# VH-VL binders against Beta-L-arabinobiosidase (hypBA2): the designs that were tried, part 2

Target 1, 158 residues: Beta-L-arabinobiosidase (hypBA2), of Bifidobacterium longum subsp. longum (e8mgh9r892to1049)
Amino acid sequence: TNVDSASKSTTNVAKDADVTGTTYAEKDTNYPAKNAVDGKTVMESFWGTKGSENKTDTLNIKFKDGKQKIDDIRLYFYQSSSSQTISGYAEPANYKLEYQKDDGTWAPIADQVRTPNYAGANYNRIQFTPVETTTIRVTFTPQAGMAVGVKEIEAYNT

## First folded at step 4 (VH-VL)

Design b16 (from m01 with light chain S30Y; framework fv_namilumab)
Fold by ESMFold2-Fast, scan of step 4:
Structure b16 (fold): chain C 158 residues (1-158), chain A 121 residues (1-121), chain B 107 residues (1-107)
Amino acid sequence: as target 1 above (158 residues)
Amino acid sequence: QVQLVQSGAEVKKPGASVKVSCKAFGYTFTDYYLHWVRQAPGQGLEWVGWINPNSGGTNYAQKFQGRVTMTRDTSISTAYMELSRLRSDDTAVYYCARDYSGYEPYYFDYWGQGTMVTVSS
Amino acid sequence: DIQMTQSPSSVSASVGDRVTIACRASQSIYSYLNWYQQRPGKAPQLLIYAASSLQSGVPSRFSGSGSGTDFTLTINSLQPEDFATYYCQQSYSTPWTFGGGTKLEIK
């Protein structure tokens, strides 16, 4: 009954992806969307939504090598601290994961298991029933009065 | 065993603030989000916002932004909703409800008994 | 905001009847649709989540169907305790919004 013949990989298929943020989020020129797929989880490299007038902001991640099978997404959030000069950032209140179907429409990623079960400040791992897609998007809802910072998004077939 | 117990009825004058509590029993308080939903007399349900009890993170409906504040105290497993600058049309039963919104699907599986807030001059 | 429209606003029925309640979203919400029952003077109770999943402890006479924009709640063989107000709710995006409610009344 082992009929899943897709190969498993430790390769992050989101690295160096064609990434775009929402139109308004891209107006924050200090922290562009490309910082979320550069392979760095350091505090100096994140995508920021500070100044956004949108209720939510979205990252659209188009894999560089076309259609991929994935079952594991990892998110690293930036939060402001006394050791940094950048203020007003906290992990999102919530986030939504979607994938693009072959007809171009978006569908939610089903059967997610999140670790932690809430949006964690630094590291979040989301495991789910495998999907095959060229593009994923993550929509972030900020905490009241705060902006969202994404240090990195990774995608794997584990 | 899972139970959400809310504070008692409040009567306030226009312009005042009200703070409603919701105490959780029978589960790990920080594992589930808590929503606030209100219902004016004879009317339908209206979502106010939610709080993540673990982080203290919140999300409010735009209609209430600037007037609502949601907080929690993890040491006593209690969430609070404070609504300021009260108007007569804020008169409603306010419910807290537990949400498995740490991951999809999202739904309100347990509700508090409700707190009647009456705003009258 | 996503607008949720329920029809009918009220329906009169007898014990043993099959009743259907419709809920329409102003945009696609996929399967992010929940149904709640509210008895007079009580808090709402979850009946169905994710459009078609029956909540534990809820009688099997309740069922939900639909996806995208159009959803239905069906009560097969109505019982006396089912006379209540029913609400649909989308949980696809904030703010989470409810339908106007359908009051199920004794005929």
Scores: ipSAE 0.006, ipTM 0.589, lowest interface PAE 10.3, mean pLDDT 86

Design b17 (from m01 with light chain S28D S31R; framework fv_namilumab)
Fold by ESMFold2-Fast, scan of step 4:
Structure b17 (fold): chain C 158 residues (1-158), chain A 121 residues (1-121), chain B 107 residues (1-107)
Amino acid sequence: as target 1 above (158 residues)
Amino acid sequence: QVQLVQSGAEVKKPGASVKVSCKAFGYTFTDYYLHWVRQAPGQGLEWVGWINPNSGGTNYAQKFQGRVTMTRDTSISTAYMELSRLRSDDTAVYYCARDYSGYEPYYFDYWGQGTMVTVSS
Amino acid sequence: DIQMTQSPSSVSASVGDRVTIACRASQDISRYLNWYQQRPGKAPQLLIYAASSLQSGVPSRFSGSGSGTDFTLTINSLQPEDFATYYCQQSYSTPWTFGGGTKLEIK
C-alpha cells in the first residue's frame, strides 16, 4: 500500500471504537475492553481475559465513524515479565480476524500477511486485501494456563 | 533449506523419564510453533502438544497433562519434549513438526525424522 | 475433542487407478482440514492444507475437496510411490486430531 497517496489515510479508525459484543473482560474491571482502543501501547492499559472460562475470547470492534475501508491491522499484546506484579499473561497462541458483511454475517479477512508469522508479544502487523466494513472482530486462543491481554488494536488504510 | 533434526533412539524402563530434542535449521526458530506428535508401532498419529519458541508458552493434550513438559533453548534453536512416568504404552516414534501459518488454517509443513522411544522392562 | 473418521481403513489399487479417500469430522470444521502421506519408516509429509490447497512440490495428481464435515482426497493416476498410509487432520480447534489412517496397498 502507498502511504503517500492522496486517497489513503494513516488515521487509526479503531481508536475509541465501540467494543460492545466483546465476550469477556477481567472479573474486577481492571482491564476492560475499552483499553484496547484507547490509543495507548506503552502503558499497562490492556483488555484482559484472566478468569475467563471460555476456550477463546473475542474482541469486537465497531468503528465510531461507520463503514471504513481497511487493509492493515496492528495488535499489541501484554505479556507478564519478571519485573511486573501482574502475572499470568502471555501473547495468544493464535488469533482469527473477521469482518462483518452488510447482511450481518461474519467472514474471515482474506490474504493476510502477518509480521511476525506467529503472535509476537509487543507488535503484530497484519496486512490484507482491503475490506469495507463497520465492524471487525478478533478471536484469541490463549496459551495453556495463560490469559490474553490486548494493549491496543489499530486499523488503517495504508 | 528448512530441516528439523531430532535426537537418537532411547530405551527406558517403566517409571523413567525421557527427553527428546528437535533442532531447527533454515528458518527463524522463534517465528513458528513446534508440535510434538507420536505414533505407536503399527498405529496412527496422536498429537502431544505444542510450544511457542518465542515465548516458551505451551499447550498439551489432556492425556499427557502432568507427565509432559516442553521447553526450548533459543540460543541453539532446539526444542525439547520430556515425558515422565513412562509406561510400556508410551513406546512410539515421537516427531516434532513445524506449524506453518500466521493465519488460519494451520498445518504441519516440515517434520523431524522421528525419535523411537522404547519402554520395556 | 473433534473426532476424525477415515474410510476406508485400507484400499487396494493398481498403478494408473483413480483413488478417493474420505474423511469425516464429528463437527463443522469449515475448511480446516489437512492431508498427510506417510511412507513406511518415514515421517509424515504434508500433501494438502485448508481442504483443497496443494502444498508446493506435491504432484498435481493429488487433490482435496470438501468443507464442513465431509472431505475427500483424490489421487487421479496412482504411481508406485503413492503406496503409503494417508491421514487427515483437523486444525480447527485444539487438541489437533488425526483420522485413523487409510493404507493404500498394491493390488
Scores: ipSAE 0.007, ipTM 0.514, lowest interface PAE 10.5, mean pLDDT 85

Design b18 (from m01 with light chain S31Y A50D; framework fv_namilumab)
Fold by ESMFold2-Fast, scan of step 4:
Order: C-alpha cells, then sequence, then structure tokens
Structure b18 (fold): chain C 158 residues (1-158), chain A 121 residues (1-121), chain B 107 residues (1-107)
C-alpha cells in the first residue's frame, strides 16, 4: 500500500473497486456487481441477486489502490416500495462484514456499531475498530421470497 | 431485565397447525432479531428460522420452507412462529432466542423458556 | 449444510477438574462459532461468541479458542453448576447448525 494508513480520510476507498459477487447478476440480470461501487446511491444503479439459488450471496470488494485502513462502511439498499420501482428486491434480512487478512484468510470485522442496528431499507452505517486490508466481503441473507438489492457500498477511514 | 416469555404447551393432531408466541421485555423489540430453534425429546438443537422485527423480514431453514411462517406485532412486542401440516416428528420444545443488535456473528444472547409442542393422534 | 461434530459426546469429571470439549466444522467457518450451556429442563445460555469472546456475566473459567474448522471450549476448575450439556453452533451461513452436544457428568 502507498496510502498513509495512519491519516483520517473522507475518501471512499471502495469506489471503482474490483468487485465480484457469488451470483451471475452481471450476466443474468441488468443489475451487475459494479453498480454497488460506482459512487451512486440512486435507485437506477444497484446490484441484484434475482434468480440466485444460493442461501446467501456475497460481494468481495478489492480496493483499487491496494491495502487501506478503514473504520467505516456504508451500505445503501434498494427497496421495492412503490409503483415506480421494479418488484422483488428488498434490503437483506441481515448482512455480515469480513476483511481479508494478510495470510489470505477471512476474519469478522470486530466491535461494530451499526446505525440502524438492523438492516435498514436505504442507508446503513457501520463503524468499527480500524482494520488494514486489501479486500472486504459482505455476505447478505435475503428476506423470504425477495432478492437482495444493493445500491452502493462505501468504505472510509473517518 | 431482558426476558423472552413464550406461550404455553400445545398438543395437536397430525395435519393441524400450531402458533407459538414469544413476547419480549426489557429492551427495544425492533432492535434485535428473533430466532426460532427446536429440540426434539432427548436430541440436539435445530435452527428453524429468524425474523427481523423492524422490517418483518424472515429467513427459514430449507426443510421448513412452505410450512413455517414467522410474524411479529410491534405494538405488543410479540413474535410468532406458525408451523402447519404437523407431523409426529415435529414434536419438540420450540425456543425463541434473541440475536445481539444485528452485529455479526449471529449468536443467541437470551432465550425464551421454551414451548413444548406435542403432535400425536 | 455445514455439519458440526462435537467430541466427546459425554465426559465424566470432578469438581476442580479442567475439561476441554472439541468442535469441528465440515468446512472453514472463520471465527463464526458460538458455545452454549444447557442445564436439564432449561433453555440454553450463551457462554462464548466469535470463537473466543466471553459473554458478559459468564465466569472467566470458561474460554474458547480456534478458527477455521477446529474449535475448543475449556472449563478451568470445574464447579458444581457446570454439569450440563454444551453445544457449539456455527453462524457462518444458513442454516445455522449445532453440534450434537457434549454432556458433562459428575464422576
Amino acid sequence: as target 1 above (158 residues)
Amino acid sequence: QVQLVQSGAEVKKPGASVKVSCKAFGYTFTDYYLHWVRQAPGQGLEWVGWINPNSGGTNYAQKFQGRVTMTRDTSISTAYMELSRLRSDDTAVYYCARDYSGYEPYYFDYWGQGTMVTVSS
Amino acid sequence: DIQMTQSPSSVSASVGDRVTIACRASQSISYYLNWYQQRPGKAPQLLIYDASSLQSGVPSRFSGSGSGTDFTLTINSLQPEDFATYYCQQSYSTPWTFGGGTKLEIK
């Protein structure tokens, strides 16, 4: 990493990250994984898991500039709540946050403070003890009968 | 201070439905997930599913999909688990259990006292 | 589904003994493992979460360790109230699954 990991930053280090999902959303739907890191929180740009037969679906977000220090993740979910939205997508029932250690194994992000402390329909802020990592992983558990829609994932060192 | 209080024992015939309640005390009902876990006599613990009381969102174990429905009433801080088309192998103690504040990992910090459901003809 | 195997299925011990219980996952679950204690006729109680974090109010004689597929629960200087059945539980992916339990009995 060439970033000063000790410094506070308002930069979203997840923007334009190398992102991969467990579903073929980029192939089987119009809502590919790259939509979750494009810097937009609008309802027209989200990652969707419709058609996934997996019990959970995961996004791996590898920061474009290597190892980063982060202590703040922000999640924006798509909710099908009006006649102007496409049906069948909602915030997940829950989600898990992990980071990749230097040895390549995954560890949970500890000491999380979630606002709200459930999966909110639109905006969710998760603050935690700083970690230094190249890659974060978010695992989503869908609500029964619904697919997950993620508008954006942001990561900061605040 | 935190307490989960479940409804009383039920005896049902095969093919019937049962609805078990779990009333929460001592915390903000919508801040925590509620899981349902069952235990057949003399056997181990089996996860059934969970509900997010804030959104009403649910997730069920595959073997119960189509037979279980989880709901909640936020006005009385009560969650419900309804299991339909009962079989004799559904005989078990059913527990509700609280998930800590939506933080990962999922773990059950407080449990209800359990509700014995007996399915016999 | 992730299968959880506990060993031993039962163990006999005396007050003051050090007891260890093992739990093995059929695939890597990182640190997403919890331990519960269940006394006869009662609901389970959380002892340890995230493999090694002690739940508030639980005596320090209980400790957990491990990551990946192999985990242990240790009880130092066993007390009379510790005679119960212990369960491990993975929270890595649904369905959440439990080990078969280890019954700790008085010698």
Scores: ipSAE 0.015, ipTM 0.606, lowest interface PAE 6.7, mean pLDDT 85

Design b19 (from m01 with light chain A50Y S53R; framework fv_namilumab)
Fold by ESMFold2-Fast, scan of step 4:
Structure b19 (fold): chain C 158 residues (1-158), chain A 121 residues (1-121), chain B 107 residues (1-107)
Amino acid sequence: as target 1 above (158 residues)
Amino acid sequence: QVQLVQSGAEVKKPGASVKVSCKAFGYTFTDYYLHWVRQAPGQGLEWVGWINPNSGGTNYAQKFQGRVTMTRDTSISTAYMELSRLRSDDTAVYYCARDYSGYEPYYFDYWGQGTMVTVSS
Amino acid sequence: DIQMTQSPSSVSASVGDRVTIACRASQSISSYLNWYQQRPGKAPQLLIYYASRLQSGVPSRFSGSGSGTDFTLTINSLQPEDFATYYCQQSYSTPWTFGGGTKLEIK
């Protein structure tokens, strides 16, 4: 009766992934893209896009163990209000989720159910129809006057 | 499968220019910065510069500023490094290498096989 | 420029030995340090990035540690294919600079 749970995992397949194809890194600080897959959801470990001249900035997350089946992505964003916050970073205004197909092209992840429905300041869970892929791509649209801060990206088969 | 394939060995006279190519396979060419790193025979590694294949933006080590030009052709997923006014001390194996960031170099995850450039009279 | 100093310049070891290579930066580079292995006649290969992160496909006998100015690469239980030259590299600020290399030779 629990056939689905035989294939399910609590393993974050994005942890220590190769973070490739990023469109911006924080130049003035130690906020590299790798901080988004290091297993830490703390304010001191995030990827920042301060100084980006791009309308959107992208992270490509290539799983360490090759092709994975996933149906759940979790995004943790840098909060814009905290007594220890570095000025100028916030959650994005919006984000887009894509996966890489076997032919190397990118396709949108279908049937997303987002909790919350907007980009929340800290924790965001996106559940969807399972996809099998080696690489996911998240594209972030910043809020006006703010850089994007991403603390962690996780991927699961729940 | 990610692969960087470089052009063949070159022999040049002092004062000449050399243009080395690096063709990318197995990934989206515009998503990763490409670096050029050289190694003189029996010596260590020396960073020359990088190019952002998406924008065409470049950053060169001060030592090579004015002599090096990095370009790319996105239609054939190929990056180029041209070094002019060659000196005998430019004799080295020149490597192209991909970084993980795509927009800022942090580490070189894949390297080309290297191109030997010999400068002699 | 940030100067990277490796110690020792060469080390002789036997298969099965534990080998430690040191790398020192002339100023703090946080954790922006990478380790590469170069076998004779071949291009360098990434072993460790961001001071302590093991690259996919690299054997677990390799490990990196350190932050700020002092870093180490450790090879636990040396194998025949590990006899190569090892380079540390800072990616904290341009120009990116490499250590002088440590040649690991069979004893």
Scores: ipSAE 0.000, ipTM 0.467, lowest interface PAE 17.8, mean pLDDT 84

Design b20 (from m01 with heavy chain G57Y; framework fv_namilumab)
Fold by ESMFold2-Fast, scan of step 4:
Parts: sequence; structure tokens; C-alpha cells
Structure b20 (fold): chain C 158 residues (1-158), chain A 121 residues (1-121), chain B 107 residues (1-107)
Amino acid sequence: as target 1 above (158 residues)
Amino acid sequence: QVQLVQSGAEVKKPGASVKVSCKAFGYTFTDYYLHWVRQAPGQGLEWVGWINPNSGYTNYAQKFQGRVTMTRDTSISTAYMELSRLRSDDTAVYYCARDYSGYEPYYFDYWGQGTMVTVSS
Amino acid sequence: DIQMTQSPSSVSASVGDRVTIACRASQSISSYLNWYQQRPGKAPQLLIYAASSLQSGVPSRFSGSGSGTDFTLTINSLQPEDFATYYCQQSYSTPWTFGGGTKLEIK
């Protein structure tokens, strides 16, 4: 259920979470939300927002084993290059991290330290003051004319 | 330099399973995806699935989902395709083929010699 | 799934001829189409990728063209070793799909 102290830095509590997305692309079997929590950071497995008519799109991640203590989230973005067969994807312009409180309302995750400070291609690490929650959500604002692809989201207690 | 060497021909009864191997030489095994493609006698090419040897991630064509399993052993640079509950219409030459992991566009630049799998009626 | 249709299923030609083979996708695949040659009893060999890029080591008599849904493979001045079956393949989206093949036969 809970993360052991000895395994904190290596235990990804978001793996195989109950995940939902808000995008049209979630309906495509190749780009479903579950790809963002399958434990793989490979380019063939991502959640995509291409075709979304929303200004922002959100992933809701409900941990498999209930309430978890976390202080470290890692995001891996998919981005297209000029030779890419799956075109039109770039890292988001920005993203927002929230956790669900016990009363069901959402609160921003406090005291975030982001590496890099802006959304980076490939790998983003966000460290923060520990929170205990069953569910986190990430809201993405795309670059103009581009879609957002998330290869993986991981959550740890370090 | 680059070579994919597959296991020898197999003859199986309907309902049996077959496991075909594909050993890679001349490149870093984990840098390239491996696909499996089959060809029934006198027919065209049909994609079965792929494996990423680095992660172990697999993706299978829907037609084979539930009957095919792809694995790899990085210590011997070998990929495997196991097909279960064999039918006579699974009789085909099975090829492994390489493409660049993470580089677009995808294309199969090197192929194994093929493994003939015959499912006797 | 994206369906790939090749025409003709077979074509008869003589050494020295110019031959064209067509491939049609059921939806736009931009330029993400590959061509393979298969000689009897052999594994397929890559000829062209990304619709028009010639694979290293492949003779310049082979060329590809097209975009969207309609693609063509051209062989200028056929050689004896070119009598084989040719397949197109879309690499635009999974699952990867191949055309039915075009057998190039001697007249």
C-alpha cells in the first residue's frame, strides 16, 4: 500500500495508476492516457492531445494503492522532429501540478523546484514539499498550433 | 556487418506453440527496434508486432493479441516471438527485421533470413 | 487500419524496359511510404524509404515518387536481377501495413 523508506527513491507510485485524460486523442487506441503510467519512457508509448479543441488538457492520476506520500514528480514529453511520422507534437508551453485534498477539492502543489524551470523536451523533474494524496493532476498548455504528448509521469517519495 | 540470424524451421501440430529466435550481430542490440513480419506461402507480408529491446516494450497487431508474446534477452542479443494455439493458417515464413529505435521515419533496413513454421493438418 | 492497395498485381516486362508500380493508401500518409524488393526464397530488402529516399547500396535505376495517398515506384532500364515481387509499406501510423505485392515477370 505505502512506500517503504528503504525503496523511496526507486518506487514509482504512479505506475499502473487509474488515469484519465480530457482530450480527443484519448479516443485513439495508440495515444491513450494509460500510456503515461505504463512504466515506459519510450517514444512509441505516449498520451497525445492531437485533435483536442480544448485550450488546455489534463491528466488525472489516481494511485493504485490509495493515499501516498510524494515529493518528486517526473515528466517525459514526446516531441516531433522534421522527420517524425507522428507530427505536430512539442513540449507544452507550461504545465500545472495539483493534488486532490481529502475534501475532494484541488490544491496547487506548493514549493515546486523545477529542473528545468520551463517545460523541457524529454525529461522534467519537479521536487516539492511532501503531500499525501490519492490523486494528482497535471494540466498542460500547448505551444500554439502544437499538441502535447506525455510519454510517462512518475511520482516518488525521496 | 549487421546480421540477424534466426532459428531453424519448425513443424508443429494444430494447438501447439512455437518459439522463434532472432540473434543480432554487428550493432548495439538495444539501439534498434525489432519487428516480426510473416508471409504465408504465395502470399504477401503481414506485420505481427514489434519489441523495443532496451525497454522490453511490445506492440502487437490486434489479430495476434492474446496468442503472441515477444521477449528478448539482452545478455545474448536475442529476440523471441512465441505464437500459441497454432492453426493451419499460421503456416508461414516468420521474419525478424530491424529499424532505428526512436528515429523517424520507420523502415526495415535489415531482415533475418526467415524461419519456416509449418502447422500440419 | 490504413489499407494499402498495389496495382497491378503482376506486370510483364523485358530487360531494358521502364516499369512503374503504383501504391494507394486509404488515407493520407504524407510521404511516409517505403518500398521493398523480395526475390524468390529470400527475405525482403529495403529499396526506398520516405517515398523518395534511395537506400544506401540500392542502384539509382530505382526511384520513388508521390505523397498523400498515391505513390509510384519506377525502375529504369530493367536488369535481370530486378524480376522479383515489390511491396509498399506505410510507416505513418501503427499498425504497419503492406500492399498486396506486385510481381514483376519476364515477358
Scores: ipSAE 0.000, ipTM 0.482, lowest interface PAE 17.6, mean pLDDT 84

Design b21 (from m01 with heavy chain N54R N59Y; framework fv_namilumab)
Fold by ESMFold2-Fast, scan of step 4:
Structure b21 (fold): chain C 158 residues (1-158), chain A 121 residues (1-121), chain B 107 residues (1-107)
Amino acid sequence: as target 1 above (158 residues)
Amino acid sequence: QVQLVQSGAEVKKPGASVKVSCKAFGYTFTDYYLHWVRQAPGQGLEWVGWINPRSGGTYYAQKFQGRVTMTRDTSISTAYMELSRLRSDDTAVYYCARDYSGYEPYYFDYWGQGTMVTVSS
Amino acid sequence: DIQMTQSPSSVSASVGDRVTIACRASQSISSYLNWYQQRPGKAPQLLIYAASSLQSGVPSRFSGSGSGTDFTLTINSLQPEDFATYYCQQSYSTPWTFGGGTKLEIK
């Protein structure tokens, strides 16, 4: 029992997270915030911000099983294409990652290494110094004239 | 190594337009956002907007919406800010500044030397 | 928009003094606060980012602290080259906004 590998996990701790506190939800479009934590990266399952009057929109992720140690977040964006009938969505111009501290205040996730180092159209992996938290949030700045679509967010301790 | 070099001073009459350039050296131009910040004589710093050189996407502060246009030319690693319908209160030093794009907590790690734009009749 | 208030607007100090400059945000900005130094006639330079992280190449006499709405920049043992104007900036929400500046003047 000298070797404790239980702190490492291949489990996505963001799956089925409580997304209450997300700043915007499209009405009557089938793109609610729960779609970003449903375990699916398919094109038909994303959270959309079309019609938001906010300058930025925040996806709030409260882990289902309480406080978790994480060092790896993966984001999948929906991007409109000529092969799809859904238009007006693009990867965000940028995004920021925060975690909630024990006193309830928010802090940036430090020492991020992003692959790619810009917001990629589909897959984005963010690795960082481990944090222990119950809740993370991602704030998205949309590209001019476009809404943001998030297919999935995953969180791991790799 | 990293350097942002801006175009020279401009003197314009009210109603004219001005276009300031910012040429990047010493890094991959498309990896970092470029911001424009201005400073009127004896006053503080005021953020104007940003451009993402990779996509050409822009974001402008509401105060400048409709008067400012930001563009870039990736072949020469140069960003531009054009401000139209100039007023005397647009007299300021205009800076370009590099943002650590794709990362947070977002900060301006390198600044151009500034371009003085004087608007007077 | 998030409003940033700096205090004092100016301070007179002597070489060797410890100087503290305050910055207050109109709403919580977590630790998305940066500090810049601007010497007369020069472009601003980054000193501190994320409230407390010292930029490489910046002397260790500079330090930042705070979170939420209240932040401070401290200069321990002031040097002649430190007489400049200092600005805080929030990078929490667009539009990004700067404090009004604090001018540090020789006594």
Scores: ipSAE 0.013, ipTM 0.610, lowest interface PAE 8.1, mean pLDDT 86

Design b24 (from m01 with heavy chain Y33W; framework fv_namilumab)
Fold by ESMFold2-Fast, scan of step 4:
Structure b24 (fold): chain C 158 residues (1-158), chain A 121 residues (1-121), chain B 107 residues (1-107)
Amino acid sequence: as target 1 above (158 residues)
Amino acid sequence: QVQLVQSGAEVKKPGASVKVSCKAFGYTFTDYWLHWVRQAPGQGLEWVGWINPNSGGTNYAQKFQGRVTMTRDTSISTAYMELSRLRSDDTAVYYCARDYSGYEPYYFDYWGQGTMVTVSS
Amino acid sequence: DIQMTQSPSSVSASVGDRVTIACRASQSISSYLNWYQQRPGKAPQLLIYAASSLQSGVPSRFSGSGSGTDFTLTINSLQPEDFATYYCQQSYSTPWTFGGGTKLEIK
């Protein structure tokens, strides 16, 4: 329940987290959720939602070392292009950030400042008033006709 | 002061298209998302879709897929909703509404005055 | 789509009464629930967002509570200007969906 005091601007507390995602056919086999917290932002390592029949898909990220104080989340999206080998992926139309309260219920992360102020094709930084939590949840809404690819989710105390 | 000003009432025949405008005042147009919500006479509210004025990205309710198109012109801070192949049951007041944060939690803090679209032969 | 059900569909009350309106989601929506007031002939106005946050400028007699699937809007000590239709709305996932509305009528 205590905050990890070693968590500062250079420590990604989401790395190697216990990640669970929305379940659907082929998700974990082809582009598994663990790829979103492996510390790599390369094109070969992403979590993909292609084949999902859900309107939205969610990742629950439970920090490896328990309760953490965070104020900064970074999202890296995979986007298909002519220079890449995997087609049909685009950054999400939007995304939602939640944290798990001590009683187990979920609450929105408030006071977000997003850079860019829409879902960017690759790198997105979200800064907010610090929260203390064991688990964050990100829910993604895909663009029409596209699947979502998440290269990495990072969390920091900056 | 924040205001969303919509175009005037339209009367259309079945099969026609209508294009409703929503002009934003009093804030940076590209910093907030705009939603379109309709209300048939005596009925409740029905979400049609949204547009991100910064990126031009859109998301439409499945019921309107293939018939609705949302666009914007950032030079005049105006968003548009075009609904094609109109049916009598498309008769409604159409509202544009601002998503306060552009971020979660999403909510519609300012609404346009509404545009009455009547579809009749 | 997430279905939103409001109860009651209408309620008659007097000035000074305490009124509660319920809203139920067909699946968990966390705290992504908003409440709007619509007076006859006017556009809706935001009252409460994120289940319990009062919008700036809205009187403190309005309050919201709940999480998951069950939500309540409470109006303490009704005023004449409060006779209107109230709508809940989930903003958890697209499409955004609204409840059927609760019409608050003078007794």
Scores: ipSAE 0.012, ipTM 0.605, lowest interface PAE 8.8, mean pLDDT 85

Design c01 (from e09 with heavy chain T97A T105F; framework fv_ebrasodebart)
Fold by ESMFold2-Fast, scan of step 4:
Structure c01 (fold): chain C 158 residues (1-158), chain A 118 residues (1-118), chain B 108 residues (1-108)
Amino acid sequence: as target 1 above (158 residues)
Amino acid sequence: QIQLVQSGAEVKKPGASVKVSCKASGYTFTNYGISWVRQAPGQGLEWMGWINAYSGNTNYAQKLQGRVTMTTDTSTSTAYMELRSLRSDDTAVYYCARDHYYGSFDYWGQGTLVTVSS
Amino acid sequence: QAVLTQPPSVSVSPGQTASITCSGDKLGDTYAYWYQQKPGQSPVLVMYQDSQRPSGIPERFSASNSGNTATLTISGTQAMDEADYYCQAWDSSTALYVFGGGTKLTVL
């Protein structure tokens, strides 16, 4: 099967995605993975990893409308301010982006250009060579002693 | 035409400090990080730390904690690595490298030989 | 993973396939990167994010990363491939980047 060319779009295809398969959910707070695909970048709506015993945690995004062509992912991180260090969240030390191939295996998203290059607290744009996929995932490595908070992930074909 | 050009070789006595510069050109400096990697004669590569040119955040290798400082000057697209309290076992070629993807060092400077001897 | 272990040396004849391993606890849970260094020269990135090849690197270079082992494979090895090869990965336990000890590839 040939993969057809897709038209350019400003539609966020990650909105309301199926996040089943995300590796962790906080149990004593209201920061579930669905908060990362709800279309909101406000500080009170994020997916959190506080209390996770995993070295890394993965956010799984299966697009609502099936296979999509994407070349642009946007990540918004929650970061505790100095006056709110008690919150215990910081942008991740590292993250990796993967897409699911037609055979069900995972492959890295290649040729990424990140703005900013390392994780910025609020807004991160990752542009890359277009891929066609039903599902993407982001694996986060936290900063030492901190949890990761993802306010929103967006995916576009720009 | 992306390039990283480092300052020239240095000869220092034990206890001195050295500051190596790395001037970037051909890309938007603040969109990428800079890692520093050293290599003692006949030895392997050793990662020293990195700096995010966008935020100024740094992270250093634990064994160098307290002796190393990494900075940037955005107006000149230059990164700096200062190593203090030099010992003879700090003799090495010091490299700066652009971090294209987090952890992917796609362009490297030519290296700066720092020799520490009495 | 605190340490990445590489064999110190690998030897192949021209045209044969070279395989260089990099071992670390749960290395497959993070990205691996590979660098080539020839005497007197700066390292050159030859593979990134486990299996991706930078522009300008020949198609005979490939790589994988699964479980505890990342592998760099060079098919149809040529004399020009003789160099030291280093793997690199993120060490989640220390929040730092680590290099393997390096492998000297000899093409006899």
Scores: ipSAE 0.007, ipTM 0.553, lowest interface PAE 11.4, mean pLDDT 84

